VH-VL binders against GTPase-activating protein rrc-1 (rrc-1). Designs and how they scored, part 22

Target 1, 194 residues: GTPase-activating protein rrc-1 (rrc-1), of Caenorhabditis elegans (q20498r280to473)
Amino acid sequence: LELTDLYMRTGKKVPVIVEKCCASIEDQGIVTGIYRQCGIQSNIQRLRAKFDSGAEPDLHEFGQRDIYSVSSLLKQYFRQLPNPLFTYQAYPKLIEAFEKEDSLSEKVESLRFSLETMPEAHYRTAKFLMEHLTRLCKSKSLTDMTSKNLAIVWSPNLFRPPPTLNGADTHLLSGLNVHTAICDFFIENSESLF
Below, E stands for the ipSAE of ESMFold2; O stands for the ipSAE of OpenDDE; V2 stands for 0.75 times the mean of E and O plus 0.25 times the DockQ between their complexes.

## First folded at step 15 (VH-VL; framework fv_refanezumab)

Design k44 (from k34 with heavy chain G105N; at its last look DockQ between E and O 0.46; V2 from the best seeds 0.00; counts 0 for: pae E 2.3 > 2)
Fold by ESMFold2, look of step 15:
Structure k44 (fold): chain C 194 residues (1-194), chain A 121 residues (1-121), chain B 112 residues (1-112)
Amino acid sequence: as target 1 above (194 residues)
Amino acid sequence: QVQLVQSGSELKKPGASVKVSCKASGYTFTDYYMNWVRQAPGQGLEWMGEIDTNTGEPNYADDFTGRFVFSLDTSVSTAYLQISSLKAEDTAVYYCARDDFYDLNYYFDYWGQGTLVTVSS
Amino acid sequence: DIVMTQSPDSLAVSLGERATINCKSSQSVLYESNNKNYLAWYQQKPGQPPKLLIYWASTRESGVPDRFSGSGSGTDFTLTISSLQAEDVAVYYCQQYYNWPTFGQGTKLEIK
């Protein structure tokens, strides 16, 4: 389900699955390699089915047994969005702003403008997730996960270039590297961007 | 005391249907997944799938995605396995077995006594 | 699917002697994040449902005699009965639960 449609159905700015998983990770997930280490697929599938059915499983009990399936579920949730978190529509503007601006303050301003063009559900959920990752970076001595490490594992789940109009796949060679870089920038600068 | 009591043996003709029941007692039925396991005569164990007793959502193993239907009646703490269009190769003992959702695993601490379904011309 | 293969298919052991049953998985069932092996052993006596003996590869279920023990890691596991009793005549199954569950084909244990 698209984020805007979910927001209209539930009235919630941020999906329940995102809120619950982030809270669980901040409570129990200050562990080595959080978001880098993979969970168990059947555990992830059971947990996802609970959320999809409208049940709200007790993630404190779940996370006692397998916190890495909670973190894997959250990444999978974003990967499976029909319109990615940072949207197909904002993607070219975000890449342009990140690559072309020379000063830090102009880069922040241009990115902030582009982020604000996203639908409200996407904007609010992006703000929530980036702030979560920023807070998690404060525990890097316990997790071994710096902002760059988090960006490496998170960026594939957050950015997809829009399909080409020419009928042939065109790869942006810099785009394969830039997703990590822009994600890292978002994590490091979330307070000024959102 | 946790107990899973299944319905009695069934003798059926090919093409018929059968519905096996598994009644749970001694615990909160909706806190546990219910699983179905098949054992053909003289053969090993095959996991058929599960049903979430809280949501009613079934999940079938790949080999069991057609003629096999899991269902519940939570008011009487009972899970059901229905097999349609019975074939001779469906002759087997069918077990129900539970696992705790928060174990996040499919090892089964309690099993029903089994229900023999025989399909014979 | 994770394929579980047991050996031997059948085994005859004298009363009071040691019985050893092996189980091999087609891929590791060790979850490195918690360092646990997602493997269980069941005993099935004639005419009865399976009974859980061991989980986490080596943890004995409540009420299971201490002559039953499990060992191994990753892909190779062993069930050991240290001093065989007459009531131990059964078929023994290993089962992985690292992913959707699968069982070994079973090992029939007989008294010599």
Scores: ipSAE 0.524, ipTM 0.793, lowest interface PAE 2.4, mean pLDDT 90
Fold by OpenDDE, look of step 15:
Structure k44 (fold): chain C 194 residues (1-194), chain A 121 residues (1-121), chain B 112 residues (1-112)
Amino acid sequence: as target 1 above (194 residues)
Amino acid sequence: QVQLVQSGSELKKPGASVKVSCKASGYTFTDYYMNWVRQAPGQGLEWMGEIDTNTGEPNYADDFTGRFVFSLDTSVSTAYLQISSLKAEDTAVYYCARDDFYDLNYYFDYWGQGTLVTVSS
Amino acid sequence: DIVMTQSPDSLAVSLGERATINCKSSQSVLYESNNKNYLAWYQQKPGQPPKLLIYWASTRESGVPDRFSGSGSGTDFTLTISSLQAEDVAVYYCQQYYNWPTFGQGTKLEIK
């Protein structure tokens, strides 16, 4: 289900699954390798089924026993969006803004503008997620997850080149995937961007 | 003592429906998931799906969607499997089996005795 | 889905001898977070439901004789009966629960 359709159906600017998972992670997921380590598929699928049915399962017990399944569920949710969190439409604008501007202030301004062109559901969800990751990054001493590490894990779930673009060798920056670089930038500058 | 007691054997014609029951006792019914497992004659075990006994929410395996319905009557600690539009290939022994999802024990520690469903014209 | 493959399909062992059944999963069922293998073994006798023998790959269910043991990790697992008894004649199944549950095809154990 598209984020926009979900928003229209539920009136929730940020999906419940995203809010619940992020809250659970912030509360119980300050552990080594959060978002990097895989969870148990059976748990992920059971939780996903509940959210898809419109339920709001309590993730407290999973935070204590299997927090990595919660983090994996969240990544999976974004990965499976028909239109990525950072939309196909905004994708070329984001890439251009990131590559074109050299100064930090200009880059922030250009990216901010591009982000604001996204549908409200995507923009609000992106803001929510990036703020969550920014907060989580403050605990890197406990999790070993820097903004760069988080970006490496998350960028494949948040960015996809539009079908009209060749994604095979598209947009590499200094040996680092441009998606990862942009995601890292979003995490480091979330307060200025959103 | 934990027990799962299933309903008796069924003989049905193609196109008919059958409803198998599984009555639980000796434990708190709503604390464990109930699963259904099919075993065709001379064949192995197939997981059909599960039902959350607390919420009544079912999860079906891919091969068991549409004609298969899990339900509950918590007042009598009973789970049900209904199969509609029966086919000859539905001939099998059907088992209910308990697991503890909440304690991350997803193996089946207790089983019903099984219910043979025979579909024949 | 994780595919479980047992070997052999059938096994004949003399009374008092060791019986060994192998089970392979198409992907690892080891959860690194808790270092547990999501693997169970069942025994099924004719006309009876399966009986849980082993869970977490190597933990015996209550009431299961000591001659039954489970070993292995990741994708390769083994059920061993150290000294086969007459009552051990049955079909044995491995089952993973790392993903949606799937069973091996079963191994028929007979007395030689």
Scores: ipSAE 0.868, ipTM 0.943, lowest interface PAE 0.5, mean pLDDT 94
ESMFold2 (binder alone), look of step 15: mean pLDDT 93; pTM 0.952

## First folded at step 17 (VH-VL; framework fv_refanezumab)

Design k45 (from k34 with heavy chain N54Y; at its last look DockQ between E and O 0.52; V2 from the best seeds 0.00; counts 0 for: pae E 2.03 > 2, grease 19.3 > 18.9)
Fold by OpenDDE, look of step 17:
Structure k45 (fold): chain C 194 residues (1-194), chain A 121 residues (1-121), chain B 112 residues (1-112)
Amino acid sequence: as target 1 above (194 residues)
Amino acid sequence: QVQLVQSGSELKKPGASVKVSCKASGYTFTDYYMNWVRQAPGQGLEWMGEIDTYTGEPNYADDFTGRFVFSLDTSVSTAYLQISSLKAEDTAVYYCARDDFYDLGYYFDYWGQGTLVTVSS
Amino acid sequence: DIVMTQSPDSLAVSLGERATINCKSSQSVLYESNNKNYLAWYQQKPGQPPKLLIYWASTRESGVPDRFSGSGSGTDFTLTISSLQAEDVAVYYCQQYYNWPTFGQGTKLEIK
């Protein structure tokens, strides 16, 4: 289901599954390798089915048992969106804005403008997720997950080149995939960008 | 003592429907998922799906969508399996089996005695 | 789906001798987070439902005789009966629950 369709159906700018998973991770997911270590599929699938049916499973109770399946559920949700969190339409604008040789302030302004071109549901959800990841970075001493590490894990779930573009043509910036670099930038500058 | 007691054997014609019951006792019915497992004559075990006994939400295996419906009557701690538009290949023993909620183990510690459903013209 | 493959399909063992049944999964059923293998073993006698023997690959269910043991990790698992008894004649199944549950095809154990 598209984020925009979900928003129209529920009236919620951020999906409940995103809010609940992020809250659970912030509460119980301050552990080594959060978002890097995989959960088990049976738990992920059961939880996903509940959210898809409109139910709200108790992730607090579940998180005490298996927090990595909660983090994997969240990544899977974004990966399976028909239109990625950072939409196909905004994708070329974001790449162009990021690759420009601008000052930090100019780059932030350009990216902010590009982000605001996205549908409301995508923009609000992106803001929510980036702010969550920014908060999580504050606990890097406990999780070993820096902004860069989080970006490496998350960028494949949040960015996809438009179908009209060859997915094999990946851009690299300073030895990093451009998607990872943009995601890292979003996490480090979330307060200014959103 | 935990017990799962299923309804008796059924003989049906192709195209008919059948509803198998599984009555639980000796534990809190809504604390455990109920699963259904099919076993064709002389064949192995096949997981059909599960139902959350607390919410009534079912999850079906890919091969058991459409004609198969899981339901509950929590007032009598009973789970049901309904099969519509029966086919000859539906001839099998059907088991109910419980498992724990969440990841406390999706193994089946208690089973019903099984219900033989025979579909023959 | 994770495919479970047992070997052999059938086995004949003399009374008092060791019986060994193997089970392989198409992918690992070891969860690194808790270091548990999501693998169970069942015994099914004719006309009866399956009976749980082993869960978490090596934990014996209550009431199961000590001669039954489970071992292995990742993708390779083994059910061992140290000294075969007459009442052990049955079909044995392995089952993974790392993903949606799937069973092995079963191993028929008989007395030689």
Scores: ipSAE 0.868, ipTM 0.938, lowest interface PAE 0.5, mean pLDDT 95
Fold by ESMFold2, look of step 17:
Structure k45 (fold): chain C 194 residues (1-194), chain A 121 residues (1-121), chain B 112 residues (1-112)
Amino acid sequence: as target 1 above (194 residues)
Amino acid sequence: QVQLVQSGSELKKPGASVKVSCKASGYTFTDYYMNWVRQAPGQGLEWMGEIDTYTGEPNYADDFTGRFVFSLDTSVSTAYLQISSLKAEDTAVYYCARDDFYDLGYYFDYWGQGTLVTVSS
Amino acid sequence: DIVMTQSPDSLAVSLGERATINCKSSQSVLYESNNKNYLAWYQQKPGQPPKLLIYWASTRESGVPDRFSGSGSGTDFTLTISSLQAEDVAVYYCQQYYNWPTFGQGTKLEIK
């Protein structure tokens, strides 16, 4: 289900699965390699099915035993969105704003403008997620996850070029590098951007 | 005391249907997944899938999508396996077995006694 | 699917002697994140359902006699019965739960 459709059905700007997984990870996920280490697929699938049914699984109890499946579930949720978190529609604008390498203040302003063109559900969820990752970076000495490390594992789940843009091999490789760089920039500058 | 009590043996002809029951007692039924495991005569154990007893959502192993249906009646703490369009190859003992979602180990601490379904002309 | 292969297919052991049953998985069932081996052992006597003996490769289920022990890690596991008793005649199955469950083919244990 698309984020805007979920928002219209529930009245919640940030999906429950996103809120609960982020809270669980901030509570129990200050562990080595959070978001880098993969969970167990059957655990992830069961947990996803509970959320999809509207159940309220106890993530404190679940996370005590397998926090890496909680973090993997959250990444999978974003990867499987029909329109990525940073939408197909905003993608060209975000790439252009980031690659245009004027002063830091101009880059921030241009990115802010482009981010604000996204639908409200995407904007609010992006704000929520980036602020979560920014807070998590404060624990890098405990997790070994710097903002760059988080960007490496997160960016593939957050950015997807529009289908009409997907034709060039060299652009795709450049796009992958840019996705990590933009994501790292968002994590480091989330307060200014959102 | 945890118990899983299954319905009695069934003798069926090809093309018929059967519904096996598994009644749970001695624990909170909706706190555990219910699993179904098949054992053909002289063969090993084969996991068929599970049902979340809280949500009612089934999950079938790949070979068991279609003719096999898991269901529940939580008011009597009972899980059901229905097999339609029975074939001779469905002859087996069918077990129910539970696991605790929060243990995050899909090992089965309690099993039903098994229900023999025989499909023959 | 993770394929579980047991050896031997059958064995005969004298009363009071040690019995060993091996189980090998086609890939590791050790989850390094929590350092647990996702491996269980079951006993199935004739006409009865399987009975859980061991989980997490080496943890004995409540009520299981201490002559039963599990060992191994990664891909290679062993069930040991230190002093065989008459009631231990059964088929023994290993089962992984690193992903959706799969069982070994079984090992029939008889008294010599």
Scores: ipSAE 0.581, ipTM 0.829, lowest interface PAE 2.0, mean pLDDT 91
ESMFold2 (binder alone), look of step 17: mean pLDDT 93; pTM 0.946

Design k46 (from k34 with heavy chain D31R; at its last look DockQ between E and O 0.48; V2 from the best seeds 0.65)
Fold by ESMFold2, look of step 17:
Structure k46 (fold): chain C 194 residues (1-194), chain A 121 residues (1-121), chain B 112 residues (1-112)
Amino acid sequence: as target 1 above (194 residues)
Amino acid sequence: QVQLVQSGSELKKPGASVKVSCKASGYTFTRYYMNWVRQAPGQGLEWMGEIDTNTGEPNYADDFTGRFVFSLDTSVSTAYLQISSLKAEDTAVYYCARDDFYDLGYYFDYWGQGTLVTVSS
Amino acid sequence: DIVMTQSPDSLAVSLGERATINCKSSQSVLYESNNKNYLAWYQQKPGQPPKLLIYWASTRESGVPDRFSGSGSGTDFTLTISSLQAEDVAVYYCQQYYNWPTFGQGTKLEIK
């Protein structure tokens, strides 16, 4: 289900699965390699099915046993969105704004403009997630996860280049390095961007 | 006290259907997954799949898709296994067994007494 | 799927002697993130449902006698009955739950 459709059905700008998983990880997930270490596939599948059916499982009790399945579920949720969090539509402008050689203030302004063009559900969810990751960076001495480390494991789940009618002819954008770099920039600058 | 009480044995002809019940008591029914396990005569245990008693969503093991249907009546804390188009090879004891979702171990601490389904012409 | 293989298929042991049952998984059932082995043992007496004996490879279920113990890690596991009693005549099954559950084929324990 697309984020905008979920917002229309529930009235919630941030999906419940995102809110609950982030809260669980801030409570119980200050552990080595959070978001880097993988969970157990059957635990992830059961938990996803509960959220997809509209149930709200007790993630405090779940996370006491297997917090890495909670963090894996959250990444999987974003990976599987039909339109990525940072939408196909905003992607070219976000990349262009990030790669342009500008002052910090000009780069932030250009990125902020492009982010604000996203649908409300995408904007609010991106704000929520980036602020979560920013808060998590304050615990890097306990998790071994710097903002760059978080960006490495998160960016594949957040950015996809738009499909093209011409195939490879229009695929001139930078590779995975730019996705990691822009994600790291968002984590480091979330307060000024959102 | 925790109990899982299953319906009585069944004798059926090939092509018929059967519905086995498993009534739970002594615990919060919707906290636990209900699992179905088959044991053919003289054979070992075979996990057939599960149903989430909170949502009603079933999940079947690969060999048990199609003719096997799990369902619930949460108002009476009961899980059901329905087998359609019965074949002689379906002759077995069928167990219900629960696992605690929040324990995150798919081991089964309580089992029903089993229901023998015999398929014979 | 993770295939569970038990040995031996049947075992005859004198009363008061040690019985040992082995279980091997086709892949590791150790979750390194929490350092737990996702393995259980069950006892099934004639005409009865299975009864949980051991979970997490070595933790005895409440009410299970001290003579039952589990050991092993990764792919190789053992159920030991230190002093066989007449009431221990049963079929014993191992089961992994690292992913969707699968059972071993069972080991029949008899008195010699």
Scores: ipSAE 0.565, ipTM 0.811, lowest interface PAE 1.8, mean pLDDT 91
Fold by OpenDDE, look of step 17:
Structure k46 (fold): chain C 194 residues (1-194), chain A 121 residues (1-121), chain B 112 residues (1-112)
Amino acid sequence: as target 1 above (194 residues)
Amino acid sequence: QVQLVQSGSELKKPGASVKVSCKASGYTFTRYYMNWVRQAPGQGLEWMGEIDTNTGEPNYADDFTGRFVFSLDTSVSTAYLQISSLKAEDTAVYYCARDDFYDLGYYFDYWGQGTLVTVSS
Amino acid sequence: DIVMTQSPDSLAVSLGERATINCKSSQSVLYESNNKNYLAWYQQKPGQPPKLLIYWASTRESGVPDRFSGSGSGTDFTLTISSLQAEDVAVYYCQQYYNWPTFGQGTKLEIK
């Protein structure tokens, strides 16, 4: 289901599954390798089915037992969006804005503008997720997950080249994939960007 | 003592429907998932799906969508399996089996005695 | 789906001798987070439902005799009966629950 369609159905700008997973991770997921370690597929599928049916499973109780399945559920949710969190439409604008030789302030302004071109549901969800990841970075001493590490894990789930551009065109910036670099930038500058 | 007691054997014609019951006792019914497992004559075990006894939400295995419906009557701690549009290939023993709601383990510690459903012209 | 393959399909063992049944999964059923293998073993006698023997690959269910043991990790697992008894004649199944549950095809154990 598209984020925009979900928003139209529920009136919620951020999906409940995103809010609940992020809250659970912030509460119980301050552990080594959060978002990097995989969960149990059967648990992920069971939780996903509940959210899809409109149920709200108790992630507090579940997270005490298997927080990595909760984190994997969240990644999977974004990966399976028909239109990625950072939309096909905004994708070329974001890449262009990021690759321009601008000062930090100009880069932030350009990216902010590009992000605001996205549908409301995508923008709000992106804001929510980036702020969550930014908060999580504050606990890097406990999780070993820096902004860069989080970006490496998350960028494949959040960015996807439009079908017309084909996935064969890979951009690299300073040895990093451009998607990872942009995602890292979003995490480090979330307060200014959103 | 934990017990799962299933309804008796059924003989049906193709195209008919059958509803198998599984009555639980000796434990809190809503604290365990109920699962259904099929076993054709002389064949192995096939997991059909599960039902959340607390919410009534079912999950079906890929091969058991459409004609198979899981349901509950929590007032009598009973789970049901309904099969519609029966086919000869549906001839099998059907088991209900519980798994723990909270221990994250999909192993089945208690089973019903099984219900033989025979579909014949 | 994770495919479970048992070997052999049938086994004949003399009374008092060791019986060994193997089970392989198409992918690992070890969860690194808790270092547990999501693997169970069942015994099924004719006309009866399956009975849980082993869960977490090596933990015996309550009431299961000590002669039954489970071992292995990742993709390779083994059920061992140290000294076969007459009442052990049955079909044995392995089952993974790392993903949606799937069973092995079963191993028929008989007395030689």
Scores: ipSAE 0.849, ipTM 0.933, lowest interface PAE 0.6, mean pLDDT 94
ESMFold2 (binder alone), look of step 17: mean pLDDT 93; pTM 0.950

Design k47 (from k34 with heavy chain E57K; at its last look DockQ between E and O 0.77; V2 from the best seeds 0.00; counts 0 for: pae E 2.01 > 2)
Fold by ESMFold2, look of step 17:
Formats: sequence, C-alpha cells, structure tokens
Structure k47 (fold): chain C 194 residues (1-194), chain A 121 residues (1-121), chain B 112 residues (1-112)
Amino acid sequence: as target 1 above (194 residues)
Amino acid sequence: QVQLVQSGSELKKPGASVKVSCKASGYTFTDYYMNWVRQAPGQGLEWMGEIDTNTGKPNYADDFTGRFVFSLDTSVSTAYLQISSLKAEDTAVYYCARDDFYDLGYYFDYWGQGTLVTVSS
Amino acid sequence: DIVMTQSPDSLAVSLGERATINCKSSQSVLYESNNKNYLAWYQQKPGQPPKLLIYWASTRESGVPDRFSGSGSGTDFTLTISSLQAEDVAVYYCQQYYNWPTFGQGTKLEIK
C-alpha cells in the first residue's frame, strides 16, 4: 500500500508501523549496530503480518527479545513501498539539487523546496524518519552508528530511480553511491531541511 | 491444564476433502500461534505452516500453499486444517501444536494427539 | 531452508547407560545478538505426539527428568540421556527455529 493511500484511509500522516518501530528503537534499540545488524527473518515476517492485519503487537515485549527484528522490519517496510519514501517524482530534483549546489545554504534551500513538493504523507513520514535517525546519531558512542553508517544501511530502502530512466543512467547513479551521500546529508541537516 | 484435542481418524478416497479440528483448552486461545505438522507413515516431522489465532492470518510452508487451508473458530477455541483434492501421498498423521509469539521461537510446548488421515482408493 | 541432520539413525543402549544423539545444522542457529541457539529437542513415543524436551539448545522443559540434557552451539548439538530408563525408548528429533522451523530425520533409541 502507497503512503498517500494509507493516509487517506486512516487519517494518519505517519504510518503506525513507522511510529511504533521508531519509538521502540529509541526506547530499547540503543545497542551496537542498530539498523546494521540483521534480525531473524521469521520474526520479521510474523511481526509484519501482525501490522498488516491491523493488529497492535506489544513492541516493548517483542523488542526485549529481538530489537534487531524491529529495526529490520522498519527498513523492509520502506524498501517495499510501491512509491519510495522520497518518491519517483521528486527523485530527479533531489539528486540535481544535491549535486548542483556547492554552497551549503543554497543546497539546503534547494533540497527543502524539492522535499516540499512531495505528497504530504511522504513529506511527514520523511521528516519523522530523518528526525529519528538524527536523534539516534546522538548515541553513536553506544551504537557505533554514525550518520554515514546509518545512511549506508538506510539509503537502499529510501531511494529508487524512476522506472523510466535510461538503464545506463540508472546504474550510474546507483554506482556513484549518491543515495548514501544525500541520505547522510539529510540525517546531518534534518532540522534545517524539514 | 493446557490441552489440544483433535478430531478422529478419517478414511477418504482420492479427490475428496477432509477437515481436521484442533480444540484448545486451558489457556487463552488467541494469545498463541497454532501450527500444523505432518508425519507420513514411518517418516519424520514436517512443519506445514501456522495461523495467527489473533488475526486469523495463515502462513504456509512452500510445499503446502495449494490444497491446504488453515482456519479458526475463536468462539470455540478451535483451529482447522482443510485438505482438498486428497491424494494418496496425503496419508499421514496431522498434528496441531502451539507456540508463544513473544517467546520468539517456533518451539512447540503442547501438541494435539494427532489425526490419522488415510487416503486410499 | 536450514537442513537438520541427526546421527545415528538408530542406536541401542543398555539400561542405566549413557545415550548420545547428535544433530548438525546446515548453517549456524546461534543468534549472536542475544547469544541464544535456536534449537529444540523432542521425544516421540510410539503412537504418541512429540513431546518438547529441550529448547534454546540446553534449557529443559518443565517436567522433563534431569537425566536429559542438551549441549552444543552454532551448528553442532547433542542430546544426552545420562542413565537410560525403559520409558526413554522413543524416536528423538532435533528442530531449529532460527528461521522457519525444520526437523531432523529422527533417531530411534532402543534398549539393548
């Protein structure tokens, strides 16, 4: 289910699964390699199925046993969105703004403009997630997860080139790790961007 | 305390259907996953899949995604296994077994007594 | 899926003697994040359902006699019956639950 459709059905700008997983990780997930270490696939699948059915699993109890499955579930959720968090539609503008502008202030302004063109559900969920990751960076001495480390594991789940891009251009953009660089920038500058 | 009581043996012809029941007692039925495990004559144990008794959502092992259907009647704390288009190779004992979602493992602390389904022409 | 291989396929042991059953997984079932081995052992007597003996590789289920013990880590596991009783004649299965559950082929234990 697309984020905009979920918002229209529920009235919630940020999906419940995103809110609950982020809260659980901030509560119990200040642990080594959060988001880098993989959870157990059967645990992840059971947890996803409960959320998909509208059930409300107790993430405090679950996270006491397997917090890495909670963090893995959240990444999987974003990877499986039909339109990625930073939308196919905004993708070219975001990449252009990031690569073209050399001045920090101009880069921030251009990216802000492009981010604000996204549908409200995408914008609010992106804001929520980036602010979560920014807060998590304050605990890097405990987690070993810097903003760069988080960007490495998160960017594949947040950005997909539009299907209409030339195959060669699509591969070049992915091969340059631009997605990691822009994601790192978003985490480091989330307060000014959103 | 905890009991899982299954329906009795079934003798069926190829192409027929069967529905095996598993009635739970002594615990809150919707707090535990129900699993189905098959044991062909003289063979070992094979996990067929599970059903979340809270949501009613089944999850089937790959070899059991077709003719096998898990269902529930929570008003009588009962899980069901239905097998359609029975084949001779479906001859087996079928067990229900429960596990606790929050223990975060598929180990089965209580099992039904088993239901023998025999398919012969 | 994770393949579980037991050895031996069958064994005969004298009453009061030690019985040892091995189980090997095709990949590690140790989850380093919580340092637990996702491995269980079951006993199945003739005409009866399986009964849980051991979970987390070494934790005895309530009501299981202390002559049953589990050991091992990663890919190699052992069920030990320290002093065999007549009532212990059964088929024993190991089962992993690191991912979707799979069982070993079983080990038949008999009295000599």
Scores: ipSAE 0.582, ipTM 0.828, lowest interface PAE 2.0, mean pLDDT 91
Fold by OpenDDE, look of step 17:
Structure k47 (fold): chain C 194 residues (1-194), chain A 121 residues (1-121), chain B 112 residues (1-112)
Amino acid sequence: as target 1 above (194 residues)
Amino acid sequence: QVQLVQSGSELKKPGASVKVSCKASGYTFTDYYMNWVRQAPGQGLEWMGEIDTNTGKPNYADDFTGRFVFSLDTSVSTAYLQISSLKAEDTAVYYCARDDFYDLGYYFDYWGQGTLVTVSS
Amino acid sequence: DIVMTQSPDSLAVSLGERATINCKSSQSVLYESNNKNYLAWYQQKPGQPPKLLIYWASTRESGVPDRFSGSGSGTDFTLTISSLQAEDVAVYYCQQYYNWPTFGQGTKLEIK
């Protein structure tokens, strides 16, 4: 289901599954390798089915037993969106804005503008997720997950080249994939961007 | 004590439909998932799928989509398996079995006695 | 899907002797986070439903005799009956629940 369609049906700008998973991770997921360690497929699938049915499983109790399945569920949710969190439409604008040789302030302004072109549901969800990841970075001493590490894990789930563009074209910037670099930038500058 | 009691044996012709029931007692019905497992004569066990007893949402195994429908009547703590357009290869014993993946894991601690469905022309 | 393969398909053991049944998974069913193996063993006698014997690879279900034990980790598991009794004649199945549940093909245990 598209984020926009979900917003129209529920009136919630951020999906319940995203809010609940992020809350669970912030509460119980301050552990080594969060978002990097894989969960159990059977648990992930059951949880996803519950959310899809409109239920709200108790992630607090579940997270005490298997927090990595919760984190995997969240990544999977974004990966399976028909239109990625950072939309196909905004994708070329974001890449162009990021690759420009601008000052930090100019780059932030250009990216902010590009992000604001996205549908409301995508923008609000992106803001929510980036703020969550930024908070999580504050616990890097406990999780070993820096902004860069989180970007490496999350960028494949949040960015996808539009179908009209050949996915074989890989952009590298500063030794990193451009998607990873942009995601890292979003995490480090979330307060200024959103 | 926990019990799962299934409906009796069925004899059907190809193309017909059958509905098997599984009545639970001795525990809170909505606290556990209900699963269905098929066993053809002289063959092994096949997991068919599950149903969330709280929401009624079913999850079917890949080989059991289309003609197989899981349903509930929570007022009588009963789960149902309906098979439509029956084929000879559907001849098997069908079991209901409960699990709780939150507390116990995805294994089956209690089973129904099984229901034999025979499809013959 | 994770494929479960048991060995042997059939086994004949004398009364009072040790019976050993093996089960292999096509991929690991060990969850590194909690160090648990998502593997169960069942006993099925003729005309009866399966009965849970072992879960988490080595935890015995309540009421199961001490002669039954489960061992192994990752992809290789073993069900052992230390001293075979007449009532132990049955088909035994392993089952993984790391992914959607799948069963081994079963092992028929008979008295020699």
Scores: ipSAE 0.814, ipTM 0.905, lowest interface PAE 0.6, mean pLDDT 94
ESMFold2 (binder alone), look of step 17: mean pLDDT 93; pTM 0.947
ESMFold2, look of step 18: ipSAE 0.581; ipTM 0.833
ESMFold2 (binder alone), look of step 18: mean pLDDT 92; pTM 0.945
OpenDDE, look of step 18: ipSAE 0.793; ipTM 0.894

